# VH-VL binders against q9nrl2r1430to1533: the designs that were tried, part 129

Target 1, 104 residues: q9nrl2r1430to1533
Amino acid sequence: GGVHELSAFEQLVVELVRHDDSWPFLKLVSKIQVPDYYDIIKKPIALNIIREKVNKCEYKLASEFIDDIELMFSNCFEYNPRNTSEAKAGTRLQAFFHIQAQKL

## First folded at step 7 (VH-VL)

Design q88 (framework fv_nezutatug)
Fold by ESMFold2-Fast, scan of step 7:
Structure q88 (fold): chain C 104 residues (1-104), chain A 121 residues (1-121), chain B 107 residues (1-107)
Amino acid sequence: as target 1 above (104 residues)
Amino acid sequence: QVQLQESGPGLVKPSQTLSLTCTVSGGSISSGYSWHWIRQHPGKGLEWIGSIYYSGRTDYNPSLKSLVTISADTSKNQFSLKLSSVTAADTAVYYCARHYLKTGRWYFDLWGQGTTVTVSS
Amino acid sequence: DIQMTQSPSSVSASVGDRVTITCKASQSISSWVAWYQQKPGKAPEPLIYAASSLQSGVPSRFSGSGSGTDFTLTISSLQPEDFATYYCQQYDSFPLTFGQGTKLEIK
């Protein structure tokens, strides 16, 4: 990935952050509030971490960026039963992401 | 040992708001669990009403729509149910229960004894 | 919503009998079924989770089986203390839903 692709990653992360359904994904799940999350989820990730990786130019390919976003959604659906508020938000945000990711 | 105890009025008039409280003893409501309200109508099965996570997030049974509010008071180690605009159909035994998040298995390992609520004029 | 249908609604059996209770989900729920025992005037108590795993302290005469849509609770040799109503519960998706219950009456 080039500088133009990195700019596209930043724009997409910003769009995800601004989406109404981003609230479960903005920051890493708190160990104080969800102590067992890290016992179940072995590769935790959140939008703030992904954005930091974009800004540090750690994504060399669009596929690496997409994989991290998909991991974030996969973690959501693994931890949260279907039709919880978190899972519903994740389903809608993932659909939005799939549309936007077609640009990448 | 952790125990759950429901409390609230046993008789509520139609159109009023039913308010129930679950007091948790021997453990904190602040982490590790989701806390649930479940009811049982006379001669019928169990119906899940909703839950509150230790984070304060709530999920409600869609069949109850905007009629349900669940809240928590961590200073009192309690969580509460408010069911508005009650009718005779809301007559039931109401249970509070917990789900231990670490297992990832959303079944209820601990229940209160239940409190009977009758909706009648 | 996922509907859980139990059969039979009631059963009368003698001590020593094998009893089976069936639970059918309206869509596939993998193995995400729990079973509860409820005695008159008491709260439900968990018996089985993940379709086949015994809750700690539950006698080995209780067993669960099934995956997908069809699940069975079996009591291999009925005892007098097994008089109760039994409920299945799915936890594959919200809202969490229960079967209507099977009342077990001991002759």
Scores: ipSAE 0.005, ipTM 0.604, lowest interface PAE 11.8, mean pLDDT 86

Design q89 (framework fv_nezutatug)
Fold by ESMFold2-Fast, scan of step 7:
Structure q89 (fold): chain C 104 residues (1-104), chain A 122 residues (1-122), chain B 107 residues (1-107)
Amino acid sequence: as target 1 above (104 residues)
Amino acid sequence: QVQLQESGPGLVKPSQTLSLTCTVSGGSISSGYSWHWIRQHPGKGLEWIGSIYYSGRTDYNPSLKSLVTISADTSKNQFSLKLSSVTAADTAVYYCARGLYTKPRIDYFDYWGQGTTVTVSS
Amino acid sequence: DIQMTQSPSSVSASVGDRVTITCKASQSISSWVAWYQQKPGKAPEPLIYAASSLQSGVPSRFSGSGSGTDFTLTISSLQPEDFATYYCQQYDSFPLTFGQGTKLEIK
């Protein structure tokens, strides 16, 4: 990762966090509120973790950053049925991400 | 750059099991994508065979009547297809592909392997 | 299974022509359609996803439209490198299904 890539990743994460549909993705799912989540989802991730990885320069390639964002969406779609508010928010936010990621 | 490469025998005898492996580079099969097998019969269109996800979940085309098994080896970054009791109708070019998971079901294919030709004959 | 039917099955066109290929689903699939280009001896490559979204790196002369059951792929000004077979694919429901293909030949 270069300076250009790191700056672009931070900018994109900020835009995702500010999006109206980011609410299911801001932090890891609570085990207390959703007890079966971690029985189903093997690799939990959220925007706060991805942002920390960006800030620590842990992404060496744009593909690694994109893979983590896509993992976050895949977890949402795997856990949440198609017609839930979570799945609908995920679908819209993922579409927004794909448009923004074209700049990377 | 994500790249997929199929490998396996070019010739298989009827009633045997066809085994193909897809080696992935430039990305991890443990990532949030789905990993697929698609085939193309000579002079015909594309047929989806099945998929595997990082969770170990598999989805198979019902038309293959449970003759198909897809598995993953994360230590080698590979996923594999086994198709049992093959016949001449299984002669095709076999592709592995990455699926972009954009909704609660698997999505379209954004990266494909180059394909490997499999002929089933005695 | 959702059946995808393409029209025409084959077409010959001249460089510079506007070409439209149509895909019809047997039931509503919203916007969950992708289009692929396959050149002889090569793997298919994505052109369009979500009915109208252009895949990164694909020339802007390609566009997609439609929703529900009727979808179109348009090439606004045909180039020699565009001769190929084109496939639509639905990803609304399992099993994933493809159209039968449209062979585009350039004269």
Scores: ipSAE 0.022, ipTM 0.713, lowest interface PAE 7.2, mean pLDDT 87

Design q90 (framework fv_nezutatug)
Fold by ESMFold2-Fast, scan of step 7:
Structure q90 (fold): chain C 104 residues (1-104), chain A 121 residues (1-121), chain B 107 residues (1-107)
Amino acid sequence: as target 1 above (104 residues)
Amino acid sequence: QVQLQESGPGLVKPSQTLSLTCTVSGGSISSGYSWHWIRQHPGKGLEWIGSIYYSGRTDYNPSLKSLVTISADTSKNQFSLKLSSVTAADTAVYYCARTYFKSERLPFDYWGQGTTVTVSS
Amino acid sequence: DIQMTQSPSSVSASVGDRVTITCKASQSISSWVAWYQQKPGKAPEPLIYAASSLQSGVPSRFSGSGSGTDFTLTISSLQPEDFATYYCQQYDSFPLTFGQGTKLEIK
């Protein structure tokens, strides 16, 4: 069941979660893992929050879903220097997302 | 090769301020690590006091927040604890330690040897 | 605050024994638990982090397991140098909290 676009969002989020490079994005960045994160990043988001929004049918347009995923990557690159494991994972996962999002 | 060393008075009178310093060698306190104070009451377990990050951000145990200040002196590669209005309950061994909670999620991987503080008249 | 409760508070064992110490969190902490060994008059030393990752330089007889609220430290074949007090610690959220400790004694 469900709406065509919502089904596609759920499938894409599951693919992102299962990707080897999803580890920095699965849950909100921990305040103790990265103590200054919330001083720098004012609109935090993670895959678990995006998945919950999909399940609650909060995305009405593909653009709203894409904006939240892009915000997640933007936050990663804003906080993490280019050569960090987080930024490298983000770069690879974002490339994967851009390929899959073409199907939306 | 990272080493932490506590220093400060071994005896403090009730109602005064306890001041301790941790000197770090073999690494910079301005790096991506968090630097912490932990204490251990005689014959008891460990209690986290608070931490400071390279950005200057501090986090304190809520039970101690009104009494504790942690600060860093990057020119001396030191960070310090001030605990105000001490009582006999503050008698403990005080440790400084570091964590790296970014991608590797390391716990307290280096500790100072500890310094004994007695609060007594 | 997340409360960490260790069991047992003390245990007596012989060299060669398998020893198990447990730690229970008052709420889910995922895998963010570490284990420390403390010998009399010394600072604690890390043994395990992220519930099951062995700290560099720590003997392979030490292992950790668990997730969520229930965690275990195991020493597979106790050695004379292992008699010490062991502490678990959560680092999921502030304030950081420790278990009350388990004293491992020679019998």
Scores: ipSAE 0.006, ipTM 0.616, lowest interface PAE 10.2, mean pLDDT 88

Design s1 (framework fv_erenumab)
Fold by ESMFold2-Fast, scan of step 7:
Structure s1 (fold): chain C 104 residues (1-104), chain A 123 residues (1-123), chain B 110 residues (1-110)
Amino acid sequence: as target 1 above (104 residues)
Amino acid sequence: QVQLVESGGGVVQPGRSLRLSCAASGFTFSSYGMHWVRQAPGKGLEWVAVISYEGSNKYYADSVKGRFTISRDNSKNTLFLQMNSLRAEDTAVYYCARDDYFGSGTYYGMDVWGQGTTVTVSS
Amino acid sequence: QSVLTQPPSVSAAPGQKVTISCSGSSSNIGNNYVSWYQQLPGTAPKLLIYDNNKRPSGIPDRFSGSKSGTSTTLGITGLQTGDEADYYCGTWDSSLSAYVFGGGTKLTVL
């Protein structure tokens, strides 16, 4: 059920936030620092937004939560070339997420 | 160099107000939650308040709710604690401290601390 | 009364090892990451351990942390006289919506 799934989502978000490779994903990209980001990325999202959605019980199913996390990684790889520190961090964190998501 | 410097402490009478400041340097202040922690003479650490990196979320210890207000000015890299209706039990060294994680509401630890400023509430 | 319980004092000789315990509940240690802080006399606290068992840059490996259930332990090996300090555990308490510290443990190196 829903309440038990939300407890698992909070634990997983905390694990992602505390991971060394979470730094590109902790908060939305600043328009001042990266002005063209919002011209390229149409559905921006970050771990702080996903965590707030978990806390407000906005995810009904594990698939909805997983979709938002995957959107976050998809946005990273769309905006950042593969050889950047952001894309490399995203690749490692996504692998970590896939292992942890098996528990959902 | 990452640094926090508190100021504004002093000796005040019960019932009066005092405003503490914490000047941050050497890091992106606007990306971190910030805490106030106090320590009464010869006593342990007591958490006072936290403010989120954008300033929108605030939490307070029950002992200071309704009397103290935490705020920040990200354009000036400065954290504030407005202390109203001061009591003898508020006598302590007040530390500001940076939350150990940027952009998060986890508040599990504090990685950078100031030297503290002393507040003495006495008649 | 602290929400997190620590022994008030521990002592050992130079070169020995000590462990400092910290006990809480499901709303704090049981569900949240724990930090440990060292406070040398007359100084501000310093972060020793974060995320239950990780060391910040500059903290030697003779300091270690561990968490089991609703309790956490700070381990110090190869004790030095410079380790004489007060040690505090700390974490978020979800039921209080507040950060909580243990009462502190005074370490004396005899």
Scores: ipSAE 0.000, ipTM 0.595, lowest interface PAE 12.9, mean pLDDT 87

Design s2 (framework fv_erenumab)
Fold by ESMFold2-Fast, scan of step 7:
Structure s2 (fold): chain C 104 residues (1-104), chain A 123 residues (1-123), chain B 110 residues (1-110)
Amino acid sequence: as target 1 above (104 residues)
Amino acid sequence: QVQLVESGGGVVQPGRSLRLSCAASGFTFSSYGMHWVRQAPGKGLEWVAVISWEGSNKYYADSVKGRFTISRDNSKNTLFLQMNSLRAEDTAVYYCARDEYFGSGTYYGMDVWGQGTTVTVSS
Amino acid sequence: QSVLTQPPSVSAAPGQKVTISCSGSSSNIGNNYVSWYQQLPGTAPKLLIYDNNKRPSGIPDRFSGSKSGTSTTLGITGLQTGDEADYYCGTWDSSLSAYVFGGGTKLTVL
């Protein structure tokens, strides 16, 4: 809770953004590039939005932060077939996240 | 090949305005956050402002908040710094620099720098 | 005063090794990645180290970085006259929502 947890969230988001596999997750999926994305994915989210929420102190519980990160990965796996570079990047980054999230 | 070139510096009286430009070439400008950094004569580096890749997130040093505005035109590969209400303490060489990693709302440091443009505020 | 503290100067002879320290707090060095910059006289800064300890292409392995807690150091081995420059640490400060530089260290090669 509080300031200590928010400091931990910022550290974790920075680690995720710096990871080589973060490229599919840095910003929202383009509707022009991927027109059917928003027909399939009803709660779009990306690391830039999550970091903004951390900086604005919008997460009251560690579980709320974890839920948003997991939503981001869930959206990736729902939209992208398993053999895509996006899904493979998501699998590796999610594993990294699970290791780091043990500190929360 | 990756290059940043600043322009628009000059000598100006206190209270006046200047607009600096930074022309980018050799990389996908729209994918990177961009910084302005300044250096007063004989002094160290002082960070001024940053703008996200899409232009929606902006952060400023306390010394320039309310007076300076950072902006970009991704269609022209150009970064801008609008400097209003200039003070003697704003006298410096102004560098534009590319953030070393793209990402909205995240900033890590500067991997490519321009040569700088000189701003002198004097009465 | 700057948020990140560096010694104002350091000196050594050619072929020697030097370390330049940079001290901050949890909101900057402690929780963010650190970069080091070299500024040769009359030139723009150049990135030497990013992500605490990584070198950009073209930077020789004589230059190294390390981070421990809220402090970071730049190491230079096999010192050359061409290394005479000002060196700056830098990082994002989450409390200030600003990028911060150290005050700079002038390296003199005698």
Scores: ipSAE 0.000, ipTM 0.573, lowest interface PAE 13.5, mean pLDDT 86

Design s3 (framework fv_erenumab)
Fold by ESMFold2-Fast, scan of step 7:
Structure s3 (fold): chain C 104 residues (1-104), chain A 123 residues (1-123), chain B 110 residues (1-110)
Amino acid sequence: as target 1 above (104 residues)
Amino acid sequence: QVQLVESGGGVVQPGRSLRLSCAASGFTFSSYGMHWVRQAPGKGLEWVAVISYEGSNKYYADSVKGRFTISRDNSKNTLFLQMNSLRAEDTAVYYCARDKYWGSGTYYGMDVWGQGTTVTVSS
Amino acid sequence: QSVLTQPPSVSAAPGQKVTISCSGSSSNIGNNYVSWYQQLPGTAPKLLIYDNNKRPSGIPDRFSGSKSGTSTTLGITGLQTGDEADYYCGTWDSSLSAYVFGGGTKLTVL
């Protein structure tokens, strides 16, 4: 990745954070609030972690950035049953991401 | 209504300490990064520090590193700036400001500002 | 000196257009989103432009922003006496890990 790709990743993360359905993804899931989460999810991630990785230039390719976003959604669908507000939010936000990711 | 109110300013001697507070209301405080920005009399805006919405990431201007500490209490909707080893050059109006964007990575703008609190470092 | 460079002052007559420039480098304007702020005398700053060219709710379309390379410009059309203020550009500087403001531009409507 170059400066142009970094700008594109930042723009996309900003759009995701601003989306009404971002609330389950803004920060890592609390072990206190959800004690069994880390027993099920072995590679936890959230938008704040992804944004920090963009800021530190840790993504060398767009595919690496996309993989981390997809991991975030995969974790959501693995932990949360389909009928939950979290899973529904994840479904809508993932669809939004796929539209925006066309620009990468 | 969305509002930020600073307090804790005053007149202090060089080398002393002050703690500024910023009380937030009308929005979900815990969802936003928060900034301190200062303005010396007749001068331009100078950014001081930012703290992430969860409080784990903090960044400081070089001029205040090692002397100032930014912190927050999300349960009380309050932002703090602990100012140690104050210098005459720290004399300014101090504004707290809400970051336009959520998250801990990078900060591009501030959309809500308090009215400011005045800090004067004088003998 | 500020890492972002603005002219210290600009002036124009009521009804005219003015542009305020802000120049930086690849570590700030070149790689990051830019905001513009208006500070009326005796008041706190107000966000005019964010994400290079977007207006917050309530900001009239007379105010516009643009970014090209390592520079950004604030445009104000249909100047009014109430536009007399200091204007600041601002963005994140990735090399400094800090938010940076331009030195400010005083707009006088003559």
Scores: ipSAE 0.000, ipTM 0.579, lowest interface PAE 14.4, mean pLDDT 87

Design s4 (framework fv_erenumab)
Fold by ESMFold2-Fast, scan of step 7:
Structure s4 (fold): chain C 104 residues (1-104), chain A 123 residues (1-123), chain B 110 residues (1-110)
Amino acid sequence: as target 1 above (104 residues)
Amino acid sequence: QVQLVESGGGVVQPGRSLRLSCAASGFTFSSYGMHWVRQAPGKGLEWVAVISYEGSNKYYADSVKGRFTISRDNSKNTLFLQMNSLRAEDTAVYYCARDKYFGSGDYYGMDVWGQGTTVTVSS
Amino acid sequence: QSVLTQPPSVSAAPGQKVTISCSGSSSNIGNNYVSWYQQLPGTAPKLLIYDNNKRPSGIPDRFSGSKSGTSTTLGITGLQTGDEADYYCGTWDSSLSAYVFGGGTKLTVL
């Protein structure tokens, strides 16, 4: 972790947030609207939480940042059937992330 | 390189038990669902069981429910199949296979397969 | 016998094309993604097609998949003797909570 790494993480998170397929990932899933989500997903996370962690300098290593992004995608695929709009958005956004993450 | 290596097959009498193991290497084992698939001599593929990447969800073919238990140890990159109350119709080559879909709760395909281990249930 | 129905065999000459059909129902092919597998004699199965029509890296474009309603087909063009194998369709069955394979189709290139 350092100022250079944190700037790279912020840049990448901004690119993910601006992507057309970010909509399932912008904030935590609502318990009111999706009551069973938190029965299935034990480590919830979203881009707003990851961005906050970047801004607070909570990632010490690039691997910790990458792990949180991958957890977000893993949660999406665990909860949402493969043929849903959420899972399809997740698949495309994850592919975009993997290309960008090669720069870290 | 991505690899699955199976062990534990053998010849057993009906009614006895056998435990199969599958050692994974070259990928993040804890991020993938894992399957067991079997094939009786001269017959087609028959799916046996799947376990989710964290180990919390398990599904079984009706033919093995109540007799077989799938489990995994993510710290050791190992998949298991505990087979109890074995019957002649359980005779097959048993393959372990990685689910295609990283972190997925749906199971539509298997992209990496072991070479198989032979189980013969015979008197 | 199997939940997904395939013809037991198909044959064609080298250089020709074949299609292998696989028929199911709304609880499997109709609502879920389909995969196709190739099994050469004495070997483990190999994934040829996933998500109805996508090829893994290393699978030549001679192999294609398509899905319509509750049926799916595997297409093979430019047949080679090395394509002689058993071919299986497979998908999740939501009513059984189980993965299901077709009965398999033996391809002979003669």
Scores: ipSAE 0.000, ipTM 0.582, lowest interface PAE 15.5, mean pLDDT 87

Design s5 (framework fv_erenumab)
Fold by ESMFold2-Fast, scan of step 7:
Structure s5 (fold): chain C 104 residues (1-104), chain A 123 residues (1-123), chain B 110 residues (1-110)
Amino acid sequence: as target 1 above (104 residues)
Amino acid sequence: QVQLVESGGGVVQPGRSLRLSCAASGFTFSSYGMHWVRQAPGKGLEWVAVISYEGSNKYYADSVKGRFTISRDNSKNTLFLQMNSLRAEDTAVYYCARDKYFGEGTYYGMDVWGQGTTVTVSS
Amino acid sequence: QSVLTQPPSVSAAPGQKVTISCSGSSSNIGNDYVSWYQQLPGTAPKLLIYDNNKRPSGIPDRFSGSKSGTSTTLGITGLQTGDEADYYCGTWDSSLSAYVFGGGTKLTVL
């Protein structure tokens, strides 16, 4: 964690949010719309929560930030069958993230 | 196409109330914080209020605190500003604007603006 | 009175360069990201710069932003008559729990 790492995390989260495939990840899954989600996913996370953690300087290492992003993708693939629009969006966004994360 | 359209402005007497609406289209409204900003005739921009994406957090300028209430209906993609106890100094064009970023308590500035609706408070 | 201080006006000829300053404190510019907005006469404001020095898509590179300590600057090169507008800096103020704008700078291109 330094100032440069914090700025890089904020930039990367912004780039993820702007990506066409970010729609399943912008906020926590609605319990009303998807009532069984929280029975299956025990560590829910979304881009809005990750951004709040960045803003509060809760990531001391790049690995901690990367772990939270990867948890978000893992949750997507755990809940959503491989052939769904959510899983396909997750696959493409994760690939984009891996390219961007090399800069960290 | 990303768009914000304000409505509900008009001419009202001091002490009365007015409710402004802002209709959002072309983006996922429920993912963004939303602002109200006003501008008195011939004056600069004055920030009024912000509401987080789910409505859990709200902040107000000291000049309107206790009189104005910001709210949103994500099912209708609509932002509201309830203005009570209106004063002559509330006369302004009122803009709704989308926050550049999303998240509860994250406010970085405004990247999409409506064209504004005029509120005139006069006797 | 505005919390952020800008000069009320600046002017230059077409093709020249201008800089517009914005001064704040540790609770606003010193603590958070700064944005700059352009307002053409009779229109809604438009975002020019966000995160201190980044341009939204569609904003030409002749507009630039910089931040140092509790102050920020908007630079405009290659001035055009269409740049005549009011320019505002803006940021979040942690002590007020409010977004604050500068008082605005009127740019005249002669």
Scores: ipSAE 0.000, ipTM 0.568, lowest interface PAE 15.0, mean pLDDT 86

Design s6 (framework fv_erenumab)
Fold by ESMFold2-Fast, scan of step 7:
Structure s6 (fold): chain C 104 residues (1-104), chain A 123 residues (1-123), chain B 110 residues (1-110)
Amino acid sequence: as target 1 above (104 residues)
Amino acid sequence: QVQLVESGGGVVQPGRSLRLSCAASGFTFSDYGMHWVRQAPGKGLEWVAVISYEGSNKYYADSVKGRFTISRDNSKNTLFLQMNSLRAEDTAVYYCARDKYFGSGTYYGMDVWGQGTTVTVSS
Amino acid sequence: QSVLTQPPSVSAAPGQKVTISCSGSSSNIGNDYVSWYQQLPGTAPKLLIYDNNKRPSGIPDRFSGSKSGTSTTLGITGLQTGDEADYYCGTWDSSLSAYVFGGGTKLTVL
């Protein structure tokens, strides 16, 4: 991408970070607190990493940005059983993302 | 087009085993949780099992725990149900169905189903 | 016996409306989103309603869902003969760690 696409990615990631349901996604899961996470999740990612990639202009296409956000949600639903507060937050935040992403 | 196709059903004697397969096409299989649901002749829907999109989480109905195993191979877009120690009460049409797995927005429930494969357990 | 309770049958004339009820508990309908499924004779089930009250693309607005406490209802208006089917509610049960269906309701349109 162009500067228009980069600005759109920045705006969207900021809206995700500011959402009440972003708390499971702000930073990578701690190996100390959740030691089996990295045995189960092979491609870990979080909003701070995605934001850094946006700032470094690493996304060439909107589809690449969307793929990383979707990977983040996929990891959440793979690791966290359906009835957890993490999975419920992920469900709501993903719905919010889908609405906002229609503008990309 | 988005499709699920079950296979592997048949007639077996009690105590034997069957393995059912569900072939997925037309969508990214690894983005979806997958269910097995069965229906005995003239009866209602009975949920059997679900597997998460990469296979790390599995859940089973109490009636099949310890006898049935759900698994998937994302590289082959295929879902499996290994059915051991079959009983007459396992006689049913077995459907596979996809579920966005906690996905909200478009689909939260089982939005695409196969046509089913028939399992008959009889002596 | 199913964990979710539905009436076994309902009937009405073409053009009328029906409501199909589904009753559960705090561990299922009271704790998670509800879906409704339609099964026409000889066919696989079809998703009619998800997230309590939302329709997938292609489902007409004659079909509606609602949830209150531990119960949910499917409403069908402008009944057509093609609506004759079995209807099932479904949701996750946290105490069983299992998805559960209602017993099903056979809709007859005469």
Scores: ipSAE 0.006, ipTM 0.619, lowest interface PAE 11.9, mean pLDDT 87

